VH-VL binders against Cell division protein ZapC (zapC). Designs and how they scored, part 8

Target 1, 184 residues: Cell division protein ZapC (zapC), of Idiomarina loihiensis (q5qx64)
Amino acid sequence: MESESHWLWLFNTESGKLSVKLSDTDVFDTPYKPSQLVNIHFNEQMMDIEDATTFQIVSETLEAYPADKMPCAPQNAALNATAWCRFGRPQMPQSWHFQKSDISEWPLERRLCELNSGFDQGLFLILDTDDEFATCLLLSEGMQLSAIKSLRQYHVIKVTLNRLLPATVDLALSAQSNWGQQLA
Key: E = the ipSAE of ESMFold2; O = the ipSAE of OpenDDE; V2 = 0.75 times the mean of E and O plus 0.25 times the DockQ between their complexes.

## First folded at step 4 (VH-VL)

Design g4 (from b6, 45 letters changed; framework fv_nepuvibart)
Fold by ESMFold2-Fast, scan of step 4:
Structure g4 (fold): chain C 184 residues (1-184), chain A 122 residues (1-122), chain B 107 residues (1-107)
Amino acid sequence: as target 1 above (184 residues)
Amino acid sequence: QVQLVESGGGLVKPGGSLRLSCAASGYTFTEYYMSWIRQAPGKGLEWVSRIYPGSGSTYYADSVKGRFTISRDNAKSSLYLQMNSLRAEDTAVYYCARDTPAYWLKGYFDYWGQGTLVTVSS
Amino acid sequence: DIQMTQSPSSLSASVGDRVTITCQASQGISSYLNWYQQKPGKAPKLLIYSASTLQSGVPSRFSGSGSGTDFTFTISGLQPEDIATYYCQQHNSYPLTFGGGTKVEIK
């Protein structure tokens, strides 16, 4: 059994705070407000196989990148991504904040993207996608959307696929790989 | 076109060992979970083992735990199943299956290989 | 272990009929249930995932419904090429488990 399969979701029904109990002495607090979460009626609940799967996918995806190129700790992002996938309330699209990309098709294998609000360009983790929309979690420490609106780190938004931009870190790695293959 | 090609099946005596291989092509192998699923002659499907795309984290059915080892070589786009201490009840067609995409939470087996027959007989 | 009880084990129907197969989990699995079609001598093919989502390229006559412990798979207007064994499969908990299968034959 892996250790994450024994982690507990903790929910304070009075404050609305969602946390993860990693051990008897280690509790991770998620930043999500009650208004962002579905109704939760338990105080404690074991993580299930989908929770463990989400944590592993996100952890491994982010750990594959150089640490100095990531604006977040992979474990923290993975725990928050898992919390959102389990308890996040469905989001209405907010595509109007973001510049349209020149990309006609998004490679579904690319888990990182950037979005450009005109005020800031943020790095996001793609949590899920369908034929029209992507659900994106902010990895950057913050992102300004307009003169009066900003996203905090780990905020989740939904955008149309034509707003997704290649992550700068992915472009650098792709260029290196293509160069190596051409020269070999 | 996604293709999964199994090899390594054959006839073996009880207590023997076999190593199955699965060569994947037509997709980015490192983006997907992979599983082995078996089917005894004339019987239903039984999940055997699953491996995570990057970590190598593995899970097994109780019937094979401690005897079988799933592994992958992402550089070669290959999946393996090392089978030790084989029993008559391990006789089955073994399928390599593409499991959940790393970017998706939905768990399913969307592409399967043709299968390779393992017969454990005295 | 989550046991998947699939019924019936076998059925015979005529072309154009509505065929219904049920699958019952021994404990709650939310919507983490998939349906597969296996034709004689061939590998299984995914038809439906997450209880009710049709896989790309699969004909709309196939549908799924249910959540928790009780699930239904339906073929609306059975075709000759639908002769196969159908399996449900839960993806909620380890070990992953399949139903016993339903063999669909045409009269």
Scores: ipSAE 0.005, ipTM 0.502, lowest interface PAE 10.3, mean pLDDT 85

Design g5 (from b6 with heavy chain K65Q, light chain V33L; framework fv_barzolvolimab)
Fold by ESMFold2-Fast, scan of step 4:
Structure g5 (fold): chain C 184 residues (1-184), chain A 122 residues (1-122), chain B 107 residues (1-107)
Amino acid sequence: as target 1 above (184 residues)
Amino acid sequence: QVQLVQSGAEVKKPGASVKLSCKASGYTFTEYYINWVRQAPGKGLEWIARIYPGSGSTYYNEKFQGRATLTADKSTSTAYMQLSSLRSEDTAVYFCARDTPAYWLKGYFDYWGQGTTVTVSS
Amino acid sequence: DIVMTQSPSSLSASVGDRVTITCKASQGISSYLAWYQQKPGKAPKALIYSASTLQSGVPDRFTGSGSGTDFTLTISSLQPEDFADYFCQQHNSYPLTFGGGTKVEIK
């Protein structure tokens, strides 16, 4: 693939959404429209060293999971995560959609979580935490929140930390570990 | 520019408490973590605890739980660490250091205070 | 707790030398590793994060590499200002832990 150092941020001329130009013939479209973003007064902007690093570490994190148990390709999720970290507008909490968890301290090494709306349980990548809230990116292909509301894949939502549930894929990989034992 | 400025050297007797300060400037104080790290003479670095000034939420290394207390004053952009029941083994330089809420960079310290020397002797 | 083992504890070098410092984690930490430089009487200074990314303003003679459990910091051509202590640090899990440090001294 093309080096991250030559990738460009730009806007899709048809949809108006943020995209990444990976090569002359390969453009990755994010689902993010300008109203969801900040600091976007450019026609084209080169991906910088921080963007490249975010992409690499998120890709590595997701590649540690079995591909057949993940709802998305690691590189696709990593590009969307990088886009949100660079340009995403701060979110208002929407914790009321989700069941409370009993986990008192979220382990730093667990970068994936699940949220349970009562209608669906979705898999998320944790983008940031401030010890009160977590900003989470939906990895699942969709998630129903209510009878009339659903999140689309890669939607970013903010919730209180007491809504985070252990990711099923983490429990499957470490069922015998302290993480699995804490949930017994 | 981002700066963390710490309070001056302290000399304490065993059993006393000490309260150190770390004044932040050049960024939004409530949007970053402040950590405390110590270094005993001729030894390595040891992480003590962190605070998120925006919420006041704290997390402590188990070794210091109950002896260290972190607080923050939003009005002065100042973080504090109180360490109680001091022992000679607590003689060290104490640093404050900033990290970000970004989950894969959490625990990486991009800016450090200059350090405060604490000497515990009879 | 994750134990970080750093080697060597000290080394003597001359200006222009290539210096290599190794850091080993007691369990897998992916790329959640940082390097810091500390000069006598001063606070540590950020050098590298995510195992290989240079902190803004750090000269490109500094290179970080590795993933998982084995990491390396290399200074390709040592300069007078590089004589210092160097520490690795994992930030994969709490408590955050540091290597024992490597002192780079003038020969």
Scores: ipSAE 0.749, ipTM 0.881, lowest interface PAE 1.2, mean pLDDT 90

Design s1 (from b6 with heavy chain A102R; framework fv_barzolvolimab)
Fold by ESMFold2-Fast, scan of step 4:
Structure s1 (fold): chain C 184 residues (1-184), chain A 122 residues (1-122), chain B 107 residues (1-107)
Amino acid sequence: as target 1 above (184 residues)
Amino acid sequence: QVQLVQSGAEVKKPGASVKLSCKASGYTFTEYYINWVRQAPGKGLEWIARIYPGSGSTYYNEKFKGRATLTADKSTSTAYMQLSSLRSEDTAVYFCARDTPRYWLKGYFDYWGQGTTVTVSS
Amino acid sequence: DIVMTQSPSSLSASVGDRVTITCKASQGISSYVAWYQQKPGKAPKALIYSASTLQSGVPDRFTGSGSGTDFTLTISSLQPEDFADYFCQQHNSYPLTFGGGTKVEIK
C-alpha cells in the first residue's frame, strides 16, 4: 500500500459509504454508511498522524498472527478500524446475543477476543474498553447472532466485558503464560 | 483546555491516612480514566492504581492493594485517592494522570496534575 | 512485571547537540511505549506514545523509534528548555512500569 501520510478520507459517490483514497487509482471502500458515523462534514479530509498511528498499530497487531489463522487481510481490517475510531458513532450494548464468560479481568495485552452467539463464534479486534464494556470489530467473514440476524465482516458492536472469550489463536500459544494461569 | 488540579501538601505521622484530590476540567470526566502515580524523592515513577469515573470501577497495583482506595465524585468532576497505614517510605509526590478507553492508548498519560507532596515523619 | 531499563542514567550536553536515550523492555511489548519529560518541581509532560507518535504540541526535534524490546528517544538539536529528566513507560500490560529516568544536564 501507499504511505498513510498521503491518504484521504472521502465518500464513494455511488455507494455513499466512507472510503480511503490510497492513490490516484486505488480507493478502499469501508462498509460504513453516513448514518453510522459522526464528524463527517467534509468532501475530502487528509488522514492525520493519529489515523496513521491507529493503522500501523492495528496492522502490526494482526500481522503478528499466522496468516492462515486470520480470517481477514490485516491491512483491510486496519483501514476499517481506523475509519471507525475516527468517525464511528457510539454504540449501544448488544450483550444479550452472547454467552457469558467467567473472566473477571481482561488482560490489556490481549487485543483480540471471541464472542459466542450460540449459532456462531466470531473473532473480534478490541477497539475500546471502559471496565464495563468493550467495543469490538468483527474480523470473521460473518457471524450469525440469531435465526434472523447476522453481523457482516467489520461490523462494530459493544458488549459487557463478561461476554469476552479468549481468542483461540492466543490460546494455542499460551499453555504456560500468565493468561493461561489466570484462566485456570 | 484539559486541566487536572490537585490538593495541597500534606504532612502526616506514621500510621495515619491521607486523602488526596484531583479536580478535572475541560473534558467529559466520566469518559476517561484517572490514574495515580507516585515519585519518591530522587527516584522514578511508580504506578499505584486507576479508576474509571463513569462506573467507579478500580484496578490496583498489587503492591498497593489494601492500602490505597480510589473514588470519584461525578458531580464535582473530582477523583480521590486515600492511602492508609502511612510509613516513612510513602513520602513522595503523588500525581493524578488521565488516560483513554482507546485500547492501544490505555495506560498512556496525556495530561497530568501538578502533584501533591506527602511527607510522612515521626 | 515488565522491567524497563533506561540508559544512560545521566548525560551532559550542549545546546545544539543530538541527544539519544535508550530503553529496553524485559519482554516484547510491540510498540506500547511512551516517553515523558519532567522538569524540576513539575509534573511529567507527555512527549511520545506508541513508540513514535508525537503528542500534539511537542516540537518535531523529538523523535521516538523502536519496537519489541529496544526503544530510543532522540532530540535532534537540543534547546535550552530541553534540559530535564526523561522517562520511558510501557503500557503493554498491567502493572504499568517506567524506566529509571535519564537526566539531561548542561555540560
Scores: ipSAE 0.799, ipTM 0.892, lowest interface PAE 0.9, mean pLDDT 90

Design s2 (from b6 with heavy chain A102K; framework fv_barzolvolimab)
Fold by ESMFold2-Fast, scan of step 4:
Structure s2 (fold): chain C 184 residues (1-184), chain A 122 residues (1-122), chain B 107 residues (1-107)
Amino acid sequence: as target 1 above (184 residues)
Amino acid sequence: QVQLVQSGAEVKKPGASVKLSCKASGYTFTEYYINWVRQAPGKGLEWIARIYPGSGSTYYNEKFKGRATLTADKSTSTAYMQLSSLRSEDTAVYFCARDTPKYWLKGYFDYWGQGTTVTVSS
Amino acid sequence: DIVMTQSPSSLSASVGDRVTITCKASQGISSYVAWYQQKPGKAPKALIYSASTLQSGVPDRFTGSGSGTDFTLTISSLQPEDFADYFCQQHNSYPLTFGGGTKVEIK
């Protein structure tokens, strides 16, 4: 794979969606259309050092989890996460009824969370947080929200912090750790 | 150019309080975290707390909770740390430092103030 | 709290030497490690974040590497301005914690 510092952001001419040109023969397509994005007034734009670093650290973070416990390849999730962190339009909180949690403060080191819609429980990657909200990217292959609404893999939503549930994979990883301190 | 300029040296008696300032310039003050870190003579660096000036939101190291209070004044682009109930072991150089709002890159300090020496003696 | 153990505490080197400083985390922290340089009487200066990304303006003779628990800062050809203290820091979790520092002294 070519260095991420030489990758290009571009738009797929057939789908209209944001893509990453990794090499002359390899293009990664994100699911993100222009209406979901900001600051996209370009035909091609080089991935900068901040983009490359975001990709690297997200990939490394996800690679620490057992592959058989993850619903997607770390690098694929990292490319989509990097795309959203760079160009994603700020999300409005959705009107879904997610299960509340009693966790008053979400630790920085817990970069995965789960959300329970009552119809399904999905695994998410946290992309951003503030005092009230978390922006979350769906890692699961899909998630049912209601009888008529579902999220596709890599869809981004914004939820209140009191809806974040500990990821099952974090609890499993903590239990097998030699030091017992990777995750609580 | 990004600059963080801190207030001058302080000498205090045990039990007193001290309030340090950190004036920011060269960037949008409300869009970056300000962290406070101290360094005692001959010892390492110790993280105290952070503030997000845009919201006033704070987060404290448990060791300093109840004694340290962070505030920020948006109109003057100045962050403050008050440390109360001073002890001799609080003698240190206190630094303010800037941190990115970007979730995946935060906790790293790209620009630092010059430091304020606080001496606690009877 | 994550404990960062830095070694050596001090080393003596000459201009042109390759210098290696190591940092070990008490638990896995992926690539969430930063490195700082500090000269006497001055504030720390940012060198590296996310284990291997150079801060803008930092010379490319500085290299960071490692992941998980073991991290390394390398200076490939030491310059006169590089004699200083160096500190690692984890930025995986709060409270943020620093290594004990390494003094790089003139031989």
Scores: ipSAE 0.826, ipTM 0.896, lowest interface PAE 0.7, mean pLDDT 91

Design s21 (from b6 with heavy chain Y108W; framework fv_barzolvolimab; at its last look DockQ between E and O 0.57; V2 from the best seeds 0.72)
Fold by ESMFold2-Fast, scan of step 4:
Structure s21 (fold): chain C 184 residues (1-184), chain A 122 residues (1-122), chain B 107 residues (1-107)
Amino acid sequence: as target 1 above (184 residues)
Amino acid sequence: QVQLVQSGAEVKKPGASVKLSCKASGYTFTEYYINWVRQAPGKGLEWIARIYPGSGSTYYNEKFKGRATLTADKSTSTAYMQLSSLRSEDTAVYFCARDTPAYWLKGWFDYWGQGTTVTVSS
Amino acid sequence: DIVMTQSPSSLSASVGDRVTITCKASQGISSYVAWYQQKPGKAPKALIYSASTLQSGVPDRFTGSGSGTDFTLTISSLQPEDFADYFCQQHNSYPLTFGGGTKVEIK
């Protein structure tokens, strides 16, 4: 928590993208350009306590999964998630790329989901939900949506709730728990 | 300064209904959830339901589903809770409380109304 | 429903004492715990959220810690204004649930 108190939001002069200055020698670049963001009229802005808390809890959430089942570094995903939660521009839904499910409600405690395009099934981190939509960040290294369209890692999309599928990593953990010492 | 101001005390008979109000000021009313929580005399806190005033979307604790009804009036920045078919065990202080829409931080209450005492007796 | 078990139900303390209150969840809830202070006849006041994040305006003598199922609220040096009831609350899943409360009273 000490290190997070010194972090700054800024725009990288070389890449043009939103970045986090972690130290005098360490700068993390998000993939997010100014055109994808709102409330960005600053040169430098300190990461506030809500940003620091979001980063910490997203990191903890991803670190709880087996490392070999997670397609990204938890801290990198958490920095990108925190950046989008703070500054991300509202998205138009792109639900038509994805297979429907019969799910009408998504429990708050399910913070990961999958989406199936028919070409690929990707793992996503949920950034936001309401009664109709979910905003999701791609954790997988990439995801094919069609013959000519693909999402890059950390791309953010919005879909209707009836496109969300349970994450296979959550199902695997549930299966392991059922076979644990609880039954002894 | 954020404030939630609730309506005054109510005394009701068993089987009656009560409608409580919660007037918000000092922030954009449509951008935060309003939750309702009760506390029976000498007892703990119990979550009833939430409403998002911006959309009118509601979510209820199953225990209160069908008896509690949440509404919000954007023009007056006022949230309402109606509780029907009152019983003696509904005697409690009822609070409204504000909750962030931020997905990773939501579900706790940063500002509370002062509470409304509801007494149900015959 | 997640059950939050708070202990002790009451304690007596003197000004300057270190006070510790614990809260146990019936299931793993990561760091999704908030703590509130309530004085007689008043609404609860938020102290801490996400287990360890101090709410703005709350004195730094209040600290929260823990993750998973076991959580602690600590008051490092009790002040006269700290005699009150304290409640934990999980915000991992709906329905939201509270601990039974701890009364901190004068010894």
Scores: ipSAE 0.866, ipTM 0.916, lowest interface PAE 0.6, mean pLDDT 91
Fold by OpenDDE, look of step 5:
Structure s21 (fold): chain C 184 residues (1-184), chain A 122 residues (1-122), chain B 107 residues (1-107)
Amino acid sequence: as target 1 above (184 residues)
Amino acid sequence: QVQLVQSGAEVKKPGASVKLSCKASGYTFTEYYINWVRQAPGKGLEWIARIYPGSGSTYYNEKFKGRATLTADKSTSTAYMQLSSLRSEDTAVYFCARDTPAYWLKGWFDYWGQGTTVTVSS
Amino acid sequence: DIVMTQSPSSLSASVGDRVTITCKASQGISSYVAWYQQKPGKAPKALIYSASTLQSGVPDRFTGSGSGTDFTLTISSLQPEDFADYFCQQHNSYPLTFGGGTKVEIK
């Protein structure tokens, strides 16, 4: 990171809030509860180089999309994504909420995906993948999973790879360029 | 403290096969990808394939599909690469290398083995 | 496959010189570029990843920059131990690909 700014992780034990101090006057609150987090035994902690790098890459990725096509501010999404990558508790898979896709392999360069619950379809940012699962961050304002259950923006969910759909925004970009080209 | 120690030099005839080993230590073997990269004499680096020892899942460069086979032994924390139908063009130093665990930073190598020289000659 | 075109293939420099190596990707790859140093008979050593992040333990005279298609490795003041080969690598997509390398020689 070329910035001389030093961001801080903040955890308030009383309120249970995980925040990022961006400046003396700017603090960003994540929506995550203590029960969703690990290694939060601190009041203040300097953001390390890996976190800073993650934030930059995520921000750059999201900023490459037209703003009118994105349901969230890139900075907010990137901060939440970085927070989860650093402190997020591993999730149990909840694939049953979503319809199966025809995708068997997910390419590394696809950082966005969509999931369809049969009730709704949401845009997600991929936070992590292995050979079987993907951990995804909801970018859409919300997503209905069932008649009685919905996800809020920035909710993190783990699903099998065969539930992932290509993101509509990526398909639009690929129409303008060869698939596989990365966002600048 | 992370170390990747590779097997010794190999001399093979064209058409033969070679199996190289890479023993990992100093970290949890099953949680990191092991990649194989080769370097022909005086040339650049060429990525061959990767394996996830935790699951055994592999991904190959199309150039090597059908000839390269990656395996991993969890009990010994050792990764293997077998290359068959050897040609003179396969003469190179072969490296194993560890990938970073961070998803958004994935695809580069922070630790390397010392390399294994494979010579293919008649 | 993404082609990484590295330049120059070789350069001569003196201790204390500023050295610049460039790498151009055949397509946009965001900031997914790593740089390695390799000395004769040794394995590559990681210097930079994600275009500009310095690997732990690497001197800060090494700096990486760039995004999209054009990337640069800079050595602000060349030291005796810096004479070596250097390689760029994209870590945006599989197959992973490397530049052709740059040999930094003593003038």
Scores: ipSAE 0.866, ipTM 0.930, lowest interface PAE 0.5, mean pLDDT 94
Fold by ESMFold2, look of step 5:
Structure s21 (fold): chain C 184 residues (1-184), chain A 122 residues (1-122), chain B 107 residues (1-107)
Amino acid sequence: as target 1 above (184 residues)
Amino acid sequence: QVQLVQSGAEVKKPGASVKLSCKASGYTFTEYYINWVRQAPGKGLEWIARIYPGSGSTYYNEKFKGRATLTADKSTSTAYMQLSSLRSEDTAVYFCARDTPAYWLKGWFDYWGQGTTVTVSS
Amino acid sequence: DIVMTQSPSSLSASVGDRVTITCKASQGISSYVAWYQQKPGKAPKALIYSASTLQSGVPDRFTGSGSGTDFTLTISSLQPEDFADYFCQQHNSYPLTFGGGTKVEIK
């Protein structure tokens, strides 16, 4: 799972396109526009240890879930998450697209969430949280936000914590654990 | 070079409070978490709490909630921990330690202060 | 709270030996384990985080492995400076918790 010595960040300074060279024949394009990224001053650069470790642990986290419950390949989600964690520009919150929840705390280990627009409910990977906001990466193939707006897979949105819902797969695992504890 | 330099040893009576300092240098103080960890004589390590100096956000181990208070002074790059209602069981070496803000990687400590010995005795 | 059970509590070894220390978490913690070395009267020094990522400046003879609940620190060829106490620590969830330690001493 270590990719630092073999994987390269590629940045086209003319177009502003950020990509990962995985091999001589395989290049992974991120979906992020130049305006969503910090200023990048290289054309080619090896992934560092932190990038590789982030990729590894995001991949492992997603691989731990049943494959039929995941709307994406873990490796693709992890590449985009790593790219955003390294090069993503802070975004303004856009909480108004989503229904409020009653969440008051968000534990460190809870890395997935769901958001509900009233039109659709999508599964997200949490990239960062603080006391007020979460930065979330869409894992679902797409999500309708309103009658005329959609969020595309792997795109990032920032919301207040009171929009987060526990992921359905995490609730199912918690219920199974409670049953196991009661039976023992 | 990253350094965390802690205040000198303290001797306290039961019921008193102590305020420990941790001065950071060699990095941007507001960009990294500061954690406090203690080690009683002949015992293992126990995590107390952490603070993010950039925002002042804190999180406490329940065992110390209500007795420990973390603060940070950005102008002096110094983190503080006050521990109140001291008892003999609080006799320990207290460390400050730095931890990354990277959400997916945080919770481990890459640099530690030298430790401050606090002795609580009557 | 996640309990980290470390074993052995002590071991004797000679320079050049391969040393293996284990930690077991009371519940699944993915790869969120760090390892520290501590010499008498000194602060701990980070060796490894996220189970297997080597901290900068740490010699290659240190390796970490494991996922889920079972984790291992290995020193491939023990050096004189490696005689110390070693601790594991989970960084999966708060409160952060440590193993009880392993003293590695001269045989």
Scores: ipSAE 0.671, ipTM 0.855, lowest interface PAE 1.4, mean pLDDT 90
ESMFold2 (binder alone), look of step 5: mean pLDDT 92; pTM 0.942

Design s24 (from b6 with heavy chain K65Q D99G T100R; framework fv_barzolvolimab)
Fold by ESMFold2-Fast, scan of step 4:
Structure s24 (fold): chain C 184 residues (1-184), chain A 122 residues (1-122), chain B 107 residues (1-107)
Amino acid sequence: as target 1 above (184 residues)
Amino acid sequence: QVQLVQSGAEVKKPGASVKLSCKASGYTFTEYYINWVRQAPGKGLEWIARIYPGSGSTYYNEKFQGRATLTADKSTSTAYMQLSSLRSEDTAVYFCARGRPAYWLKGYFDYWGQGTTVTVSS
Amino acid sequence: DIVMTQSPSSLSASVGDRVTITCKASQGISSYVAWYQQKPGKAPKALIYSASTLQSGVPDRFTGSGSGTDFTLTISSLQPEDFADYFCQQHNSYPLTFGGGTKVEIK
């Protein structure tokens, strides 16, 4: 039905590398270390319908933004998001790295957010929220958290909701739409 | 097996308040959202509000903000909705429904209570 | 608020027929559409989420399709138990909103 439903999870039990086999000649490597993943005991496993749905939704969400405004390729972010949702180990909160925001209720339609470490402001995809915490995947090519600590692209962190900032890309698109309507 | 069991029918006068209950079983109550949706006779479905029982955090449709109040009792796995300042147009069947915790599924309702009929008449 | 316009409001069909119900969103909602079935005097039952993903236990004669603003629920071969009301719902943004419903009646 969907091409994605024929993709395979590949796991190298010696190296701990998790990958997605897209075709006989196309394998996508996730950046996730074994310590970040739940215990995996297969070498190959088909993506199920929930995996395929996660991939499609994330891809469509990111593809709705202009390519020049996104710091990542939508398909790559979607594959990593799908991998994390399936196999990611729960993370401890790291809220202390980030400045507080004034937002108490995060809008459901806003799947992107930014976090401000004081050193950098990074763009994230929200993978999950439970009204106390958000699990966020870094879309930016990197993010400095302190003088000695940085996040790599696609790293997943957990923060309290009062750290989430509106994504600049969402604000820019909203402003453009409003201007168009006023001119009409 | 997941079940949501709602309280019995209510008849109220205009201006009164009503408090409905929704008892959950078959899953971990604190890990899923509970939503409230109503259906007036011959009309469609209308979303009222949601609560996350684990934290008590609520989110309301602006149309019902100030009139609807959601609470949850973790010890009994029961969610409640109180609706105040009742009007005749509040006559409806009120459903509770479970929302999934995954961010992209929070607004999807996989299991529903049987509904509670509320009739507002003088 | 996102307005969900569902059509037709009602249709008559026979067992074995292919039934198609359409739902249109007033703005782009990607694939964030769910479908529910409701029988008289009963609560709605979940059928489909994220436009095309079947809820566990739902027969595969139910299929959902579409993205953006235009969505379709198809029942490939109506069974006696499928005569019911059907509702679409966007789960993209708050407030959550539903279509007006489609009544599927026996001919």
Scores: ipSAE 0.290, ipTM 0.738, lowest interface PAE 3.5, mean pLDDT 88

